# Designs tried in a protein design chat: VHH binders against FAS-associated factor 2 (Faf2). Part 23

Target 1, 346 residues: FAS-associated factor 2 (Faf2), of Rattus norvegicus (Rat) (q5bk32)
Amino acid sequence: MLPFRFTYYTILDIFRFALRFIRPDPRSRVTDPVGDIVSFMHSFEEKYGRAHPVFYQGTYSQALSDAKRELRFLLVYLHGDDHQDSDEFCRNALCAPEVISLINSRMLFWACSTNKPEGYRVSQALRENTYPFLAMIMLKDRRMTVVGRLEGLIQPDDLINQLTFIMDANQTYLVSERLEREERNQTQVLRQQQDEAYLASLRADQEKERKKREERERKRRKEEEVQQQKLAEERRRQNLQEEKERKLECLPPEPSPDDPDSVKIIFKLPNDSRVERRFHFSQSLTVIHDFLFSLKESPEKFQIEANFPRRVLPCVPSEEWPNPPTLQEAGLSHTEVLFVQDLTDE
Key: E = the ipSAE of ESMFold2; O = the ipSAE of OpenDDE; V2 = 0.75 times the mean of E and O plus 0.25 times the DockQ between their complexes.

## First folded at step 12 (VHH)

Design z1 (from x2 with T28I; framework vhh_7yz9_2; at its last look DockQ between E and O 0.50; V2 from the best seeds 0.00; counts 0 for: pae E 4.7 > 2, unsure alone 64.7 < 65)
Fold by ESMFold2, look of step 12:
Structure z1 (fold): chain B 346 residues (1-346), chain A 123 residues (1-123)
Amino acid sequence: as target 1 above (346 residues)
Amino acid sequence: QWQLVESGGGLVQAGGSLRLSCTASGFIFDDYAMGWYRQTAGNEREWVAFITSGGSTTYADSVKGRFTISRDNAKNTVYLQMNSLKPEDTAVYYCAADYEEITDLGEYLMDYWGQGTPVTVSS
């Protein structure tokens, strides 16, 4: 046998032997913590009877949460199934009527066997030295804290005295926490009121600024529209003036006074002024309108009337008169007085 | 009344990322420790991550190195950045708050809970 190969097998065997003593504790995996509690309750009632303190039906974490929320003491009992004193403690102390009354009236009571995964997890946290084991837990200095531990067999009268002592010694921490919770609640109510007031003030300021902007915009828009109207009116006046100048340039020349077909017309304008001009009998009445339109003092819109007989002369093409007649066709004399009526207001 | 409202959940492929948000109202957020929990049907809620009022962080072993918790006190919001997601991360994620009260076990018993946001990680 080669010495290193033999030594290796022997060392491997020692190592494998040592590994057999280092095993994961099967209680380390908590799969049904509520089931662990219910199982203990049923076992307790089977062994010790139904007269017992009311068990908290839930996990250790749930019991801690309820104790914290309600500012109550939590009594935790860890049951050692194999300990010689467990049966006597359960029968003679936990089931004593005065103990039942104390526990039921003043605390939450959570109990489990340390052979169950939930009980084992709590055992690892509380680090009990022997059984029976009780721990009193309450909110202290913003922590759920063990404030009393009872280990070993204890008689019911002593149990009552010890539990009462622990509670009386620690009650002031619960009173202090109740006061602090009330102060925090009042502060939160005040902050909610301040936040509401701030938001309301902010909305009011925003709405005020929006109204100011809308007012500025409305004023600017009105001024712009007035300016646009002024520009449109100026454009209209320029167009009218240009048209008057165009018609003046396009007028046929006056006939000679000696022309046998000459018509002398005296126009009576609305301002009582008069204007004379000669026309030719062959010319359209539109020449009369164009002449009057070209005058600076003529109305922007007008019609021309003759007397004897009284009539409105058709000097402008219209639906009624698409093609205005000549002066001859209209029956004008060699000398005529015509009246210009202002139609600007009609 | 207090509220915790989670958002940012959804469907994502394995190896992907999601960022969960939880916005608080009705209490003084800055004074509270915040945490994330997750739950699959028929199981207890599992702690995922925790951040104290002072900003110290702690993670469950199953998510350490992949998830990051952070807070923005100005927005009353806590975040969970979830990277390298696995199908096992599929759960309803819950936001929780506690006025920094720890047990003798070193754990927090949360005072307020959100309604949850579902996260599904496809294989």
Scores: ipSAE 0.176, ipTM 0.631, lowest interface PAE 4.7, mean pLDDT 84
Fold by OpenDDE, look of step 12:
Structure z1 (fold): chain B 346 residues (1-346), chain A 123 residues (1-123)
Amino acid sequence: as target 1 above (346 residues)
Amino acid sequence: QWQLVESGGGLVQAGGSLRLSCTASGFIFDDYAMGWYRQTAGNEREWVAFITSGGSTTYADSVKGRFTISRDNAKNTVYLQMNSLKPEDTAVYYCAADYEEITDLGEYLMDYWGQGTPVTVSS
């Protein structure tokens, strides 16, 4: 009965191959990969029971991803539904308690029928020659790599031996990958820390520069203010001096000592200095004020006082005296001593 | 924290060109292979192009001869020059980074993913 089955399967494969040229294989489009896996799992359990290795619950890509991430072995089983050895393998080898224990403890296990689109897709990638087909996949040299292939009917003990051999032969690579990953992670963390430190330093420098600028500006403003004040003061002094000079220039000529209408006035200044000048009786008290004002040693603001009787002379136009009186009207004698009182601080 | 930021997507007429950029941060860019993927509504993510850390490039058959992937390590950026665009190229394009060199079967194995940039090709 063996030759007939072989011929039938070969003919069927040839027919399938020929049909592939005429009609795109419906398995070529994976629309529900998870559904394909679940369907296979159910079919498997219906045929062989629930005592089997734990099926990875996800797509082939997900299984690869997890194997990569976790640095684990991935055992891939492709089930040939129409192959004569598939049933025997599943019943006697794959579902053997010792095999189940080995697979569950040491590797991820992904399985699918090649009649399902997801399984077919994986079949195209792994390119199995016969069934049952097993591939061991792991991360090696920065690539997910098939590190072992088992094709054809195999007994439980032999399966265990082969799987164990593959794993042991590649254990050093797995360890090396773990170390490399750790080193890479450490390097990345260090770089991140350096970058953060750099940014922090940069911010600190910027802030420092900002503060320096502010300080410079503050100093500049202060200096400008001081200069302005100095200039203002100088201007004020100059104006005052000019005013004094003007007053001096406008003063009537000093009367002769022989002039009967002249008044000799002795001014006592706040600094105890004495200044004397002659004036005419007919002159306004404003002339006396202007004379005093024109003196360099005179205060900026002052009043003139007479002692007998004590009175402030109205030398400046006021509401009461819009026109200051003449020296004669003010009651001054031929010789007078007048006191200059400084009002600058008032 | 690592980041991939895509840019350059938009609306383009059939036959037109578009250049996508993806800027990486938070990992050593020079050590990573970079890839572009695209996804249409209701479909699975499709691999488009891949460039290794060494600069070797691979392309999906659907874009071969039209698209060019390149990288600038100084800028931590990977590019996808898309020429002769077709309506079928309409998708959200994703940038991805992976330390390991993976082909089209490794799309889910990528370590880092961008948020995607939409590309619409009008007829």
Scores: ipSAE 0.159, ipTM 0.654, lowest interface PAE 2.7, mean pLDDT 87
ESMFold2 (binder alone), look of step 12: mean pLDDT 81; pTM 0.826

Design z2 (from x2 with Y112V; framework vhh_7yz9_2; at its last look DockQ between E and O 0.62; V2 from the best seeds 0.00; counts 0 for: pae E 3.9 > 2, unsure alone 61.5 < 65)
Fold by OpenDDE, look of step 12:
Structure z2 (fold): chain B 346 residues (1-346), chain A 123 residues (1-123)
Amino acid sequence: as target 1 above (346 residues)
Amino acid sequence: QWQLVESGGGLVQAGGSLRLSCTASGFTFDDYAMGWYRQTAGNEREWVAFITSGGSTTYADSVKGRFTISRDNAKNTVYLQMNSLKPEDTAVYYCAADYEEITDLGEYLMDVWGQGTPVTVSS
């Protein structure tokens, strides 16, 4: 009866293969891969019980990802629902306590029926020849690689031996991958630190430059202010000098000592110096003011005071005296001593 | 921080061409394989093209002969030249990096992903 069953399944497979050319296999469209896995798990438990290896709860890709990330072995089981040896394998081998213990302790376990779209997809990738089908997958040489394939009915003891052999043969590669990953991570961390340090340095330099610019600008402004002040002061002095010269040029000629209408005035300046000049009685007090003003040693602002009687002479036009009186009107004698008071600081 | 930034997406007429760029930062670009993926609304992300660190290229059947993936290590950039575009090529295109040289094993295996760039091909 064995040859007939084998022939039947082979013919059925050929027929299915031929039909694939006519109608797309409905299993070719994976719409709910998680649903496929869950459905298989339920079906499995219904048929064989709950004592089984822990099924990876996720898609084949997720299982691969986790195996890669965790550097673990991934055992992939593809279940052939219509194959005669599938039930025996599941009952006697896969669900054996020793097998369960081995799988759960040393590898991830992903399983699906090839009648489900997700299982079918994986079947197309792994290209199993017969059932039961097991593949051991691990990260090797930068690739997730099938490192062992078990096809056909297998007894529990043989399964344990073969799985153990595959794992032991590849253990050195896992260690190597771990080291490489660690080195890569260390390099990455170092680079990150370097980048951060560089950025920090750059920021510091920028801040330093900013401060330097601000300082330069501050200094420049201060210098400009000082220069402006100097220029202003120079202009003021020049103007004052010009004004003094103008006043000097505009002064009436000094009367002769023989002129009966002349007044000799001795001016006592704030610096205790004395200056004398003659004026005419008919001249305005403004003339004596202008004379004093024209002197280099005279204050910028001053008043002229007579001592007998003590009075300030109205030498400058004011509201009270829009036209300053003449020397005669001011009551000056032929010889007078007048005191110049400095009002510059007032 | 590891980062991929896609650019070059947009609207193009059927039969037209578009060139996508993906610039990498924060990791050693030369050591990584690079890939392009695309995703349409309501569908899963599908693999489009892959280029290894060594420069070997692989393409999905749907884009073979039309798309070309290339890389410039000096610029830390991977490119996808898309020619003879079809309405069916309309999708958000994602760049991804993987240290391991694995093709078409699903999005979960990739180490780094970009944010995506939209490509719309009008009929």
Scores: ipSAE 0.239, ipTM 0.688, lowest interface PAE 1.8, mean pLDDT 87
Fold by ESMFold2, look of step 12:
Structure z2 (fold): chain B 346 residues (1-346), chain A 123 residues (1-123)
Amino acid sequence: as target 1 above (346 residues)
Amino acid sequence: QWQLVESGGGLVQAGGSLRLSCTASGFTFDDYAMGWYRQTAGNEREWVAFITSGGSTTYADSVKGRFTISRDNAKNTVYLQMNSLKPEDTAVYYCAADYEEITDLGEYLMDVWGQGTPVTVSS
C-alpha cells in the first residue's frame, strides 16, 4: 500500500497551496493595463470577427469609474483562453445580434483575458469559478457592487433573459441614486453660497473697522500736530517777549534834553500812534531799531522809513550794511519824523 | 471651493513614526469616505488606506499592521499614523475624498484631492 505516499501528497499539497500566498503570481504586476485591453480586442476581432459588442477602451478601474459617474450597468467579461467553452461562447453568444444590441444599448462592456496582468487582477477581485465568466456591476448603496454573476456556457436567449432580469431587478437603485445626487449637489451649492456670503460680510465688517481705526488714528495725529504747533507758537511768543525785555534793558540811556548832540525823533507807528525819544548823533541806527522793537505795541517785523527823500533807513545789520551807520552818518536832523512800516506778514 | 490640506510630513529615520493630518473644508465631511495615497517619482499614485463615512477601515497589503487611518468628524480631519517606517515608504502622501464609497473591485479613484505632503524615510 502507499500510506506514506498518501500522507506525503496531502501535506505537500497543503504546503504548495500555502506557498502560493507567499510567492506572488507573475501576473500580479500590471505594467500596461490599456495594452492588455487593446490586445484582447484585436485578438477577439481576429478570431471571432468585427461584429461584437462595443468594448470599453480603458482599464477596469476606468470602466468602474465611468459606470459610477454615469450611473450605468457595467458588464465585465473574463476570457479564459484555454477553457474549452470560450470560443463557442464568444462566437455563438457574445456575437449574436440580439446580444450585441442589448449590451450596446444598456450597459458598458469591459473584457479582458485572464492570461494578461489586467485580466488576472480583475479575476482576483471577482473570484470567478469557471469560464466563460460575466459579472454585472453597478453603484448600489453607495458602493460599486456585483449584482449578478453568470458562469459557464450559456446560450444567447438565456444570456439576454438573465442580463435583463439582473438589470430590471436593480434599475430602481439607479433612479434613487440619481435623486440623492441631485439633493447632495443642491445642498453643497447652498453651503458654498452661505460660506461665500459669510466671508463677504466678515470682510466688509473688517474693512469698516479698519477704516474706523485709520480715521481715529489720523484724527489723533492731526490733533497732536495742532497741539505741537500751538506749543511751538506759545514758545515763540514767550521768546519774543523775553527778547523785547532784553533789548529794553540794553538800550543806552536817553540823552539829556540839553545835550547839543541830542536828536529828537518822532516815530509814526502803523496804528497811527506816536512815540518820541531822544538819541545821540554818535549812536548806530541799530539803537533806533532796538528801541522800537522793545515797545509793546511795535510790529514783530518792521522797517523804518524817512521822507524827503523817501528811503528805508538801514537800522539792522544786513549783507549790504554789516555795520549800520550812525544817526549822523545817515543824515538825520536834530528833529526828525520817521515812519514805522509793518512787515510782520513777510 | 472644496479643499483638502495635508500636514505632518517630514524627514524620519527608518523604524520611526510619523502622523499625517488632512483637514477638509467646503463640504459635509461626515458623509464622505476618505483615503490616503502616495506617489514616488516616476510612478503612478498608490492607494495606502481608506476609511468609510461610518469608520470602517481598509489598508493596502504593504502597510497593514504598520499604518492606521482614523477620522475626527468634529474637526473635519482624517489622520494616518505611520509606524515602523521603511525607506520604501518615502513618497508624497495625498489625502482624498469621495461621497460614493467605491469598493475594492478596482483601483480607488477619488474625486477630491489634496496638494500632498512629502515624507522621507532615511536609512
Scores: ipSAE 0.262, ipTM 0.671, lowest interface PAE 3.9, mean pLDDT 84
ESMFold2 (binder alone), look of step 12: mean pLDDT 77; pTM 0.775

Design z3 (from x2 with T103V; framework vhh_7yz9_2; at its last look DockQ between E and O 0.39; V2 from the best seeds 0.00; counts 0 for: pae O 7.6 > 2)
Fold by ESMFold2, look of step 12:
Structure z3 (fold): chain B 346 residues (1-346), chain A 123 residues (1-123)
Amino acid sequence: as target 1 above (346 residues)
Amino acid sequence: QWQLVESGGGLVQAGGSLRLSCTASGFTFDDYAMGWYRQTAGNEREWVAFITSGGSTTYADSVKGRFTISRDNAKNTVYLQMNSLKPEDTAVYYCAADYEEIVDLGEYLMDYWGQGTPVTVSS
């Protein structure tokens, strides 16, 4: 009976004590942080009524982020469920109309029970000593900073005075931060404008260089074309001179004046010079063209005319005269005057 | 008018390496703290690494020794070198920036965010 029962309880007590060392506090695992806040809000309304400050509906980190972004004060309330002063504070101070008005108008209000995982996590960060606990948090010196702490039971009039004091002492930091944010925004806009202007200037310089390259290339191509034309004309003239020399070397010898079939022809050239040469009646008119072509003074393109009857002599093979006639066949006399007409531009 | 653009994501085999880049514009990059976060489908975004404007670095426990954050202020760029990648590292990685260098509850509070770059680590 008593001995067995005593031993059993003692062993169980030792086991319970040892288990506590290896079993983590269930509050250290946050599984539903928004649910923890909503749960507190519902519990508050059930116990104390619906006349209360507006609770921030989100996690502590979300409330901090909003306070930082909006440059607002954040009032954090940690509720001790097992502390009797928490009930008195909630009923008397948080439900007071002037407290509600102050909190709703001037700050974000985040509240949670320290028996819930989210509240416990914030408790570990803020390290309150007793309940009720309030902390005022705001952006100061680039950090979300606790700028006031209120611990223990406080009456509504004194709460208003102390919250107002904390806000008044720190309000100028928020005003200064708003001005500095505007300045940074203006500076960022200016730098963006300067970067855009630089890029536009760079693109303009690149377009100028591209146009210069196009103009230089166009000029170079025209210069090459002109030079090629000059070289081609020089080559053409050289070829013509060589052809004239070949024709001269291939001419039949001039017949003797005593040859009965000799024809003496006097040529009137376009430059008003006169050239005479004897030909044989049996020779083709092509010999006349070859002779005239071989002369340095002759045009590049010419025709040969007789006067009486006035006619163009067929001295070059053509579609009409594939084989030019002989001097005899063309009806030339033993002495003739023929005219050379320049056709170079016709 | 500010912008953060991530790049360098993709598919990599477990044990491999990947280097993420984030290029910033529209603010004075040298004055801002930078961070990397990641998010898997159905989960909240988780902090990965942080580098202050002065160059001090901090890492989440899950990536310490494997990931390295660095910054090149001349290029307005922050990097995340990810080594010894695991399938658990599969996520969309986000670049973040903030002028305020604040830590709360083990994570950094950031106001400027990039669009994200996906990283897939195959087993």
Scores: ipSAE 0.298, ipTM 0.702, lowest interface PAE 3.6, mean pLDDT 84
Fold by OpenDDE, look of step 12:
Structure z3 (fold): chain B 346 residues (1-346), chain A 123 residues (1-123)
Amino acid sequence: as target 1 above (346 residues)
Amino acid sequence: QWQLVESGGGLVQAGGSLRLSCTASGFTFDDYAMGWYRQTAGNEREWVAFITSGGSTTYADSVKGRFTISRDNAKNTVYLQMNSLKPEDTAVYYCAADYEEIVDLGEYLMDYWGQGTPVTVSS
């Protein structure tokens, strides 16, 4: 019965090949690769049971990616549904407990039927000659590479030996890749740390400069304030001096000592100094105030007091005395001692 | 975490131009070759252009003379200038990164993939 099955499958393959020339193979369009994998898994379990290697649940591309990322071996199984040895292989070899244990412990396992679009796509890439077909794939020299191919019916013990041999032969490469990856990662981490440190330093410098600028500005403002105050004070002093000079210029001439209508006034200043000047009885008390004001040694604000009787002389116009009285009206004698009281601090 | 973010896709008239950008983060961009791929509904992802870490460029025959790939390492960005666009260029365009020293045009071997940006060229 063996020759008839072989002939039938060969004829079917030829027919399929011929049909490919007429109509694009519907398997050429992968629309649901995950669905293809899941469908195969279900079909497999239905036929052979649930005791099998763990199927990678994803596309071939995802399996390759994960194998690359994790630096693991990827075992790829392409199932030929119409091939006579497929059932025997799956039942006796692939589902053998020792094979399951080996695959699950040391490899990722991806499988699909070549009748499914996803499996067909992978078959076009791997170009299997017969079934069952197994390929071992790993990262080698920075490329995912097929490092072993097993084609045809194989017994469980032989399968284990072959897979183990392939893995052992390539173990040094895997270790090397791991080391390189680790070195790269370390370098990257170091670079990141350096960048972060640089940024932190830059920020710190900027902040320092900002603070310096603020401090400079504060100092500048303070200096300006001080200068303004000085200028203001100088101006005030100048104005005061000018006012004193004006008052001095406006003073009536001093009467002669021989003038019977003259009053000699001795002013006692707050600093215990004495100043004397003659005035006319007919002159307003404002004149004596102006005289005192015009003196350099006089306070800025002052009042004039008489001792007998003690009284403050109304020398400045007020509500009570809009026109200050004359010296005569104020009751001054021919010779008077008046006291100047400093009111500057009041 | 690494990221590739595509931008610049959209609707354009036939004969028009579009510039795609892909910004990378989370890995050392300067050490990676960068590529553009495109995919239409129901079809396999097709390689479009590749640029190595050193700046060497390669193009698919279908886009040669029309598309230009470039990179700016200072910005961690790869660009695809697409000129003389055709309706056949309508696809989702994907950015990819590969650490390999040798230009690998195989889509399955790329280390990182973007989410894609759609490009539609109207007749």
Scores: ipSAE 0.015, ipTM 0.379, lowest interface PAE 7.6, mean pLDDT 84
ESMFold2 (binder alone), look of step 12: mean pLDDT 83; pTM 0.843

Design z4 (framework vhh_sonelokimab_d1; at its last look DockQ between E and O 0.60; V2 from the best seeds 0.00; counts 0 for: pae O 3.5 > 2)
Fold by ESMFold2, look of step 12:
Formats: C-alpha cells, sequence, structure tokens
Structure z4 (fold): chain B 346 residues (1-346), chain A 124 residues (1-124)
C-alpha cells in the first residue's frame, strides 16, 4: 500500500508537469542574449561596485567558441538573484582584488542571472544544484569539458586555491592541443607547397611540349612549302618542254635548196652557236620564232634582230604587229644572218 | 577552400524515407567530426547528430526518436543521413557541418564549417 504522503507528491508533480504545457516558462525563449549579459553587468555594478572581474561581453556560444579557439579556460558564473548567499559571494569573493587579478589574467569570465533567458538556458545545460555556481570549461581531449564545478558560498582565498588547482591540473591538456594544432598547420603548409610545386612542374612540362609541337609544325610547313615549290618548278619545266615539242611538230617542212623562193637564214644564238635553216618567203615571221623556240638550247624568252639595218623583227604578235608579216614583207634577202637576244631575265 | 555540399533533398510522402549526402573537400575529412542540423521555417536551427572523425563514436539528439542514422565514408569524403518514417514536421532545410573538435552537450553545438543546405519537404 503506498503511503498517502508519497501519493500526494506524485499527484502534485503530475499537475506541475501539466502546467508547463499551459504556461511555458518565459525564460525558455532567448530574445536578446547579449542584452541579458549587459543587463547583468549593469545590475552587478549598481549593487557591488565597479571593481570586478572583466565580464565577457557576448553570448555563451561566443564565449565557448573563443575559449575553444584560443585554448583558454572559461569560467561561467550563474547568478541566483533570489539566493541568500549571492550578495555575500559577489561582494566578498568576486570583488576581492586577488580574485579579480586571477580571473582577469588566466581565463575568460562569462556571467549571467538565471532569471534572464540566456542565463536560464545555460542553467538547463549545466544543471547547477545551488548558488553561487561556478563552472570551469576548457578544451580537453578534443571536447569542450567542464573540468571543475564550485557550488555554494566560498571565501576568496579558497576560491583562488580551487581555481588555481583546477587550472594547474589541466594545463598539460592545453599544451598538448597547442602542439597538435602547430603540427597540423605545418603539415597543411607543406601539403600546399607540394601541390604548388607539382602544378608548376606540370605547367613547365606542358610549355616544353607546346614549344616542341610548334617547332615540329613550323618545320613541317617549311617542308611542305619547299615540296610545293619543287612541284611547281617541275610542272613549269614540263609545260615548257611540251610547248617546244608542239611547236616542232607544227613547223612547215624546210624548203628544198632548189626552190627559187627559199630563204637560208643563219641564226647566231646567245651561246655563240650557229643554226641554219631554210624558210619560204611566203611564210610568216612567226615560223622563225616557232623554229627557234623549238630548239632545245634556246632561251625561254628571246627576240630576233637583223643587222644592216639594225632592227628587231616582229616575229611574235604585238600591239604594233597583230599579224606578223611574211619574210618577203619584212624585206629579208635569199641569204640572211639573224641574231637571237636572250630576254629571259626581263 | 573548404566546401560542404549537401544533396538528396526533395519531396517525400509521410512515412517515406530519404537519404541525404554531404560531399566534403578542402580539408582532411578523416580528422574532422561531422554532423547534421536542420532548420524549419520560422524555427531555430536544431542539432540532429554527429559522428567522430574515425567513425567510432556517434552522437544523436535525444528528441530524434531513433528514426535517423548518421554514417560516413572516409574513402569518398562523404557524410550521410538516413531518414526513415518521415513526418510533415521534418520539413526543413538540412545542413551538414564539420569541426575538428567533437560535439558535446554544454548547451551549444559549435561547428566551424557549414554547407549551403538542402530542402526536404514531407507532404501529401
Amino acid sequence: as target 1 above (346 residues)
Amino acid sequence: DVQLVESGGGLVQPGGSLRLSCAASGFTFDDYAVGWFRQAPGKEREFIGAISGSGGSTYYAVSEKGRFTISRDNSKNTLYLQMNSLRPEDTAVYYCAADYEEITDLGEYLMDYWGQGTLVTVSS
């Protein structure tokens, strides 16, 4: 059979639990966390004076983050406004000059009233049993950890001794973390330097290959130009030879020496050789040019001169002579000497 | 640069399942604790859970009711969140986050690096 006293408290607890759903605690919603801390600081100074430890002016989250980042101890003070020992602790312990000096020199100090939303939220996380309440927090074994809790009224000398003991017992963990962070930073710098060196080497190799490709392409294009020049030269020579053969085939037959209209012409070529051939007086002067052009040794471009009188014979159609005259019309005798001038470089 | 890129969000029906992925780059993934957070419209961002760098320790928020499983694949630099039995109140933007230090319950869950988030909608 349950005692009536036990049953009564259980029913009250159920009722109190149900009231939470009807009237939420107004401290459960944080609306101005920095304002809560500043408000506490002003209230503290009005009640206890301006000689106090330096308050961290920021949220609990910011204080935790700074303590973790800077590898510092964080002292958290939760103030119970309605607790009978709060005034004594603040006035006689926190405001003691030696306590102020210790806190200011060795730790971050965050403080708030548990009647304010920010302080109440921290109270729910740290779950203090009584006031005054202090917690020492630091990074230990890769975790932000409560390494000391001080609850209840404490005199300034005892506070100094206990805070110092907690810090001295845990200082080696902070030293270890500083060394690990330095090693991690050095490894990261080395890795970045290796990556940069690799990229520089890759860029140098790519530039070397680019230069090799450009040189090969330039050489190939030069070879192609030379080959095309050779082929063009060969075709020009072949066309010239074919033209000479065509003219030779089209030459009229050499007249008999017995023909009374026969003209014997002695040609003096630029290489000082002589060529003789008979033509007919009725033939055009173009036959003379065609004959000379058909010769293997003739210049590619030439003109024909007669002496006595000195004149250039119109053997090729021109603006002055669209139809070159016959040998008779040009006034050639039955025996004639003509001179061939090389015009190839003109 | 450090990057965390979430993927796998979308529309699902109530009671359904969804697997989110977070691809990490720009840091040594094995050295970092990684975790998931979410933020519903008009609500404060809330912690879902985290997993240690080695993958040996997993920590979940008490209120998640065992429906979510966090895992990591260090060979792919990827963090996963398997969500089962989804409800309309799970509708939120889901963020992955990373920190060299482990998560502890001191009233705040501090992470140095955050992703852009992926939207999960649980509806009809």
Scores: ipSAE 0.419, ipTM 0.753, lowest interface PAE 2.1, mean pLDDT 84
Fold by OpenDDE, look of step 12:
Structure z4 (fold): chain B 346 residues (1-346), chain A 124 residues (1-124)
Amino acid sequence: as target 1 above (346 residues)
Amino acid sequence: DVQLVESGGGLVQPGGSLRLSCAASGFTFDDYAVGWFRQAPGKEREFIGAISGSGGSTYYAVSEKGRFTISRDNSKNTLYLQMNSLRPEDTAVYYCAADYEEITDLGEYLMDYWGQGTLVTVSS
């Protein structure tokens, strides 16, 4: 009966292969890979019970990802629903307590029927020859790699021995991968720290430069202000001097001492200096003011005061005296002492 | 920040050729294997091919072998996909991916980094 079954399955496989050329295999379209896995799990439990290795709950890709991330072995089981040895394997070997314990403790376990699209997809990748099919996958040399394949009916003890052998033979590679990962992580952390330090340094430099610029600008402004003030003061002084010179040039000639209509005025300046000049009685008080103003020693602003009687002479046009009186009108005598009061600070 | 930016997608006629580029930044490009994936409307993302970090090894999906060529320029941090003899069935969003480990044909969930994708439409 064994040869007939083998022939039947071979013919069926050939027929399926031929049909694949005519009609795309409906299993080629994976629409719900998670559903495929869940469906298989339910079917498995219905047939063989709940005492089985823990099924990875996710797609094959997810299982690979987790195995990679965790640096664990991934045992992949592809279930052939129509194969005669599948039931015996599942019942006697896969669900054996010792096998369950080994798988659960040392590896991830992913399983699916090849009749499901997800299982079929994985089957196309792993290219199993017969069933039951087991593949051990791990990260090796920077690649998820099949490191062992078990095909055909196998007894529980033999399964344990073979799985253990595969794992033991590859333990050194796992250690190597762990070291490499650690080195990578350390390098990454170091680079990140360096980048952060660089950015911080750059910011600090920028801030320093900003402050320097601000300081320079502040200094420049202050210097400009000082220069402007100096220039303004110089202009003021120059203008004042020019005005004094103008006044001097415009002064009437000094009367002769022999002129009966002349008045000798002695001016007492705020600095205790004395200046004397003759004027004509007919001259306006503005002339004596202009004379004083034209003197280098005279204050910028001043008033002229007579002592007898004490009075301020109206030498400058005012509302009260739009036309300053003449020396004669002001009551001055032939010889007068007048006091100049500095009003510059007022 | 790590970035993969695909470019070069667009509309092309059947039988035409297109070259896609993927510009990488934010990581050491030459340490990573890089590759191309595509996703057609209503279909799962599928592997096209990949190239090792050094550029010394390339591998392709069986379905695309001979029609597509993958190359990289590490000096420019750029991955390329030359596509020839394009067919309507090639219409998809094409994604660039990078992984420190070697990329596999079932490794979409293993990838460290992904681009946003570029659309390629093959239509008459």
Scores: ipSAE 0.024, ipTM 0.572, lowest interface PAE 3.5, mean pLDDT 87
ESMFold2 (binder alone), look of step 12: mean pLDDT 80; pTM 0.814

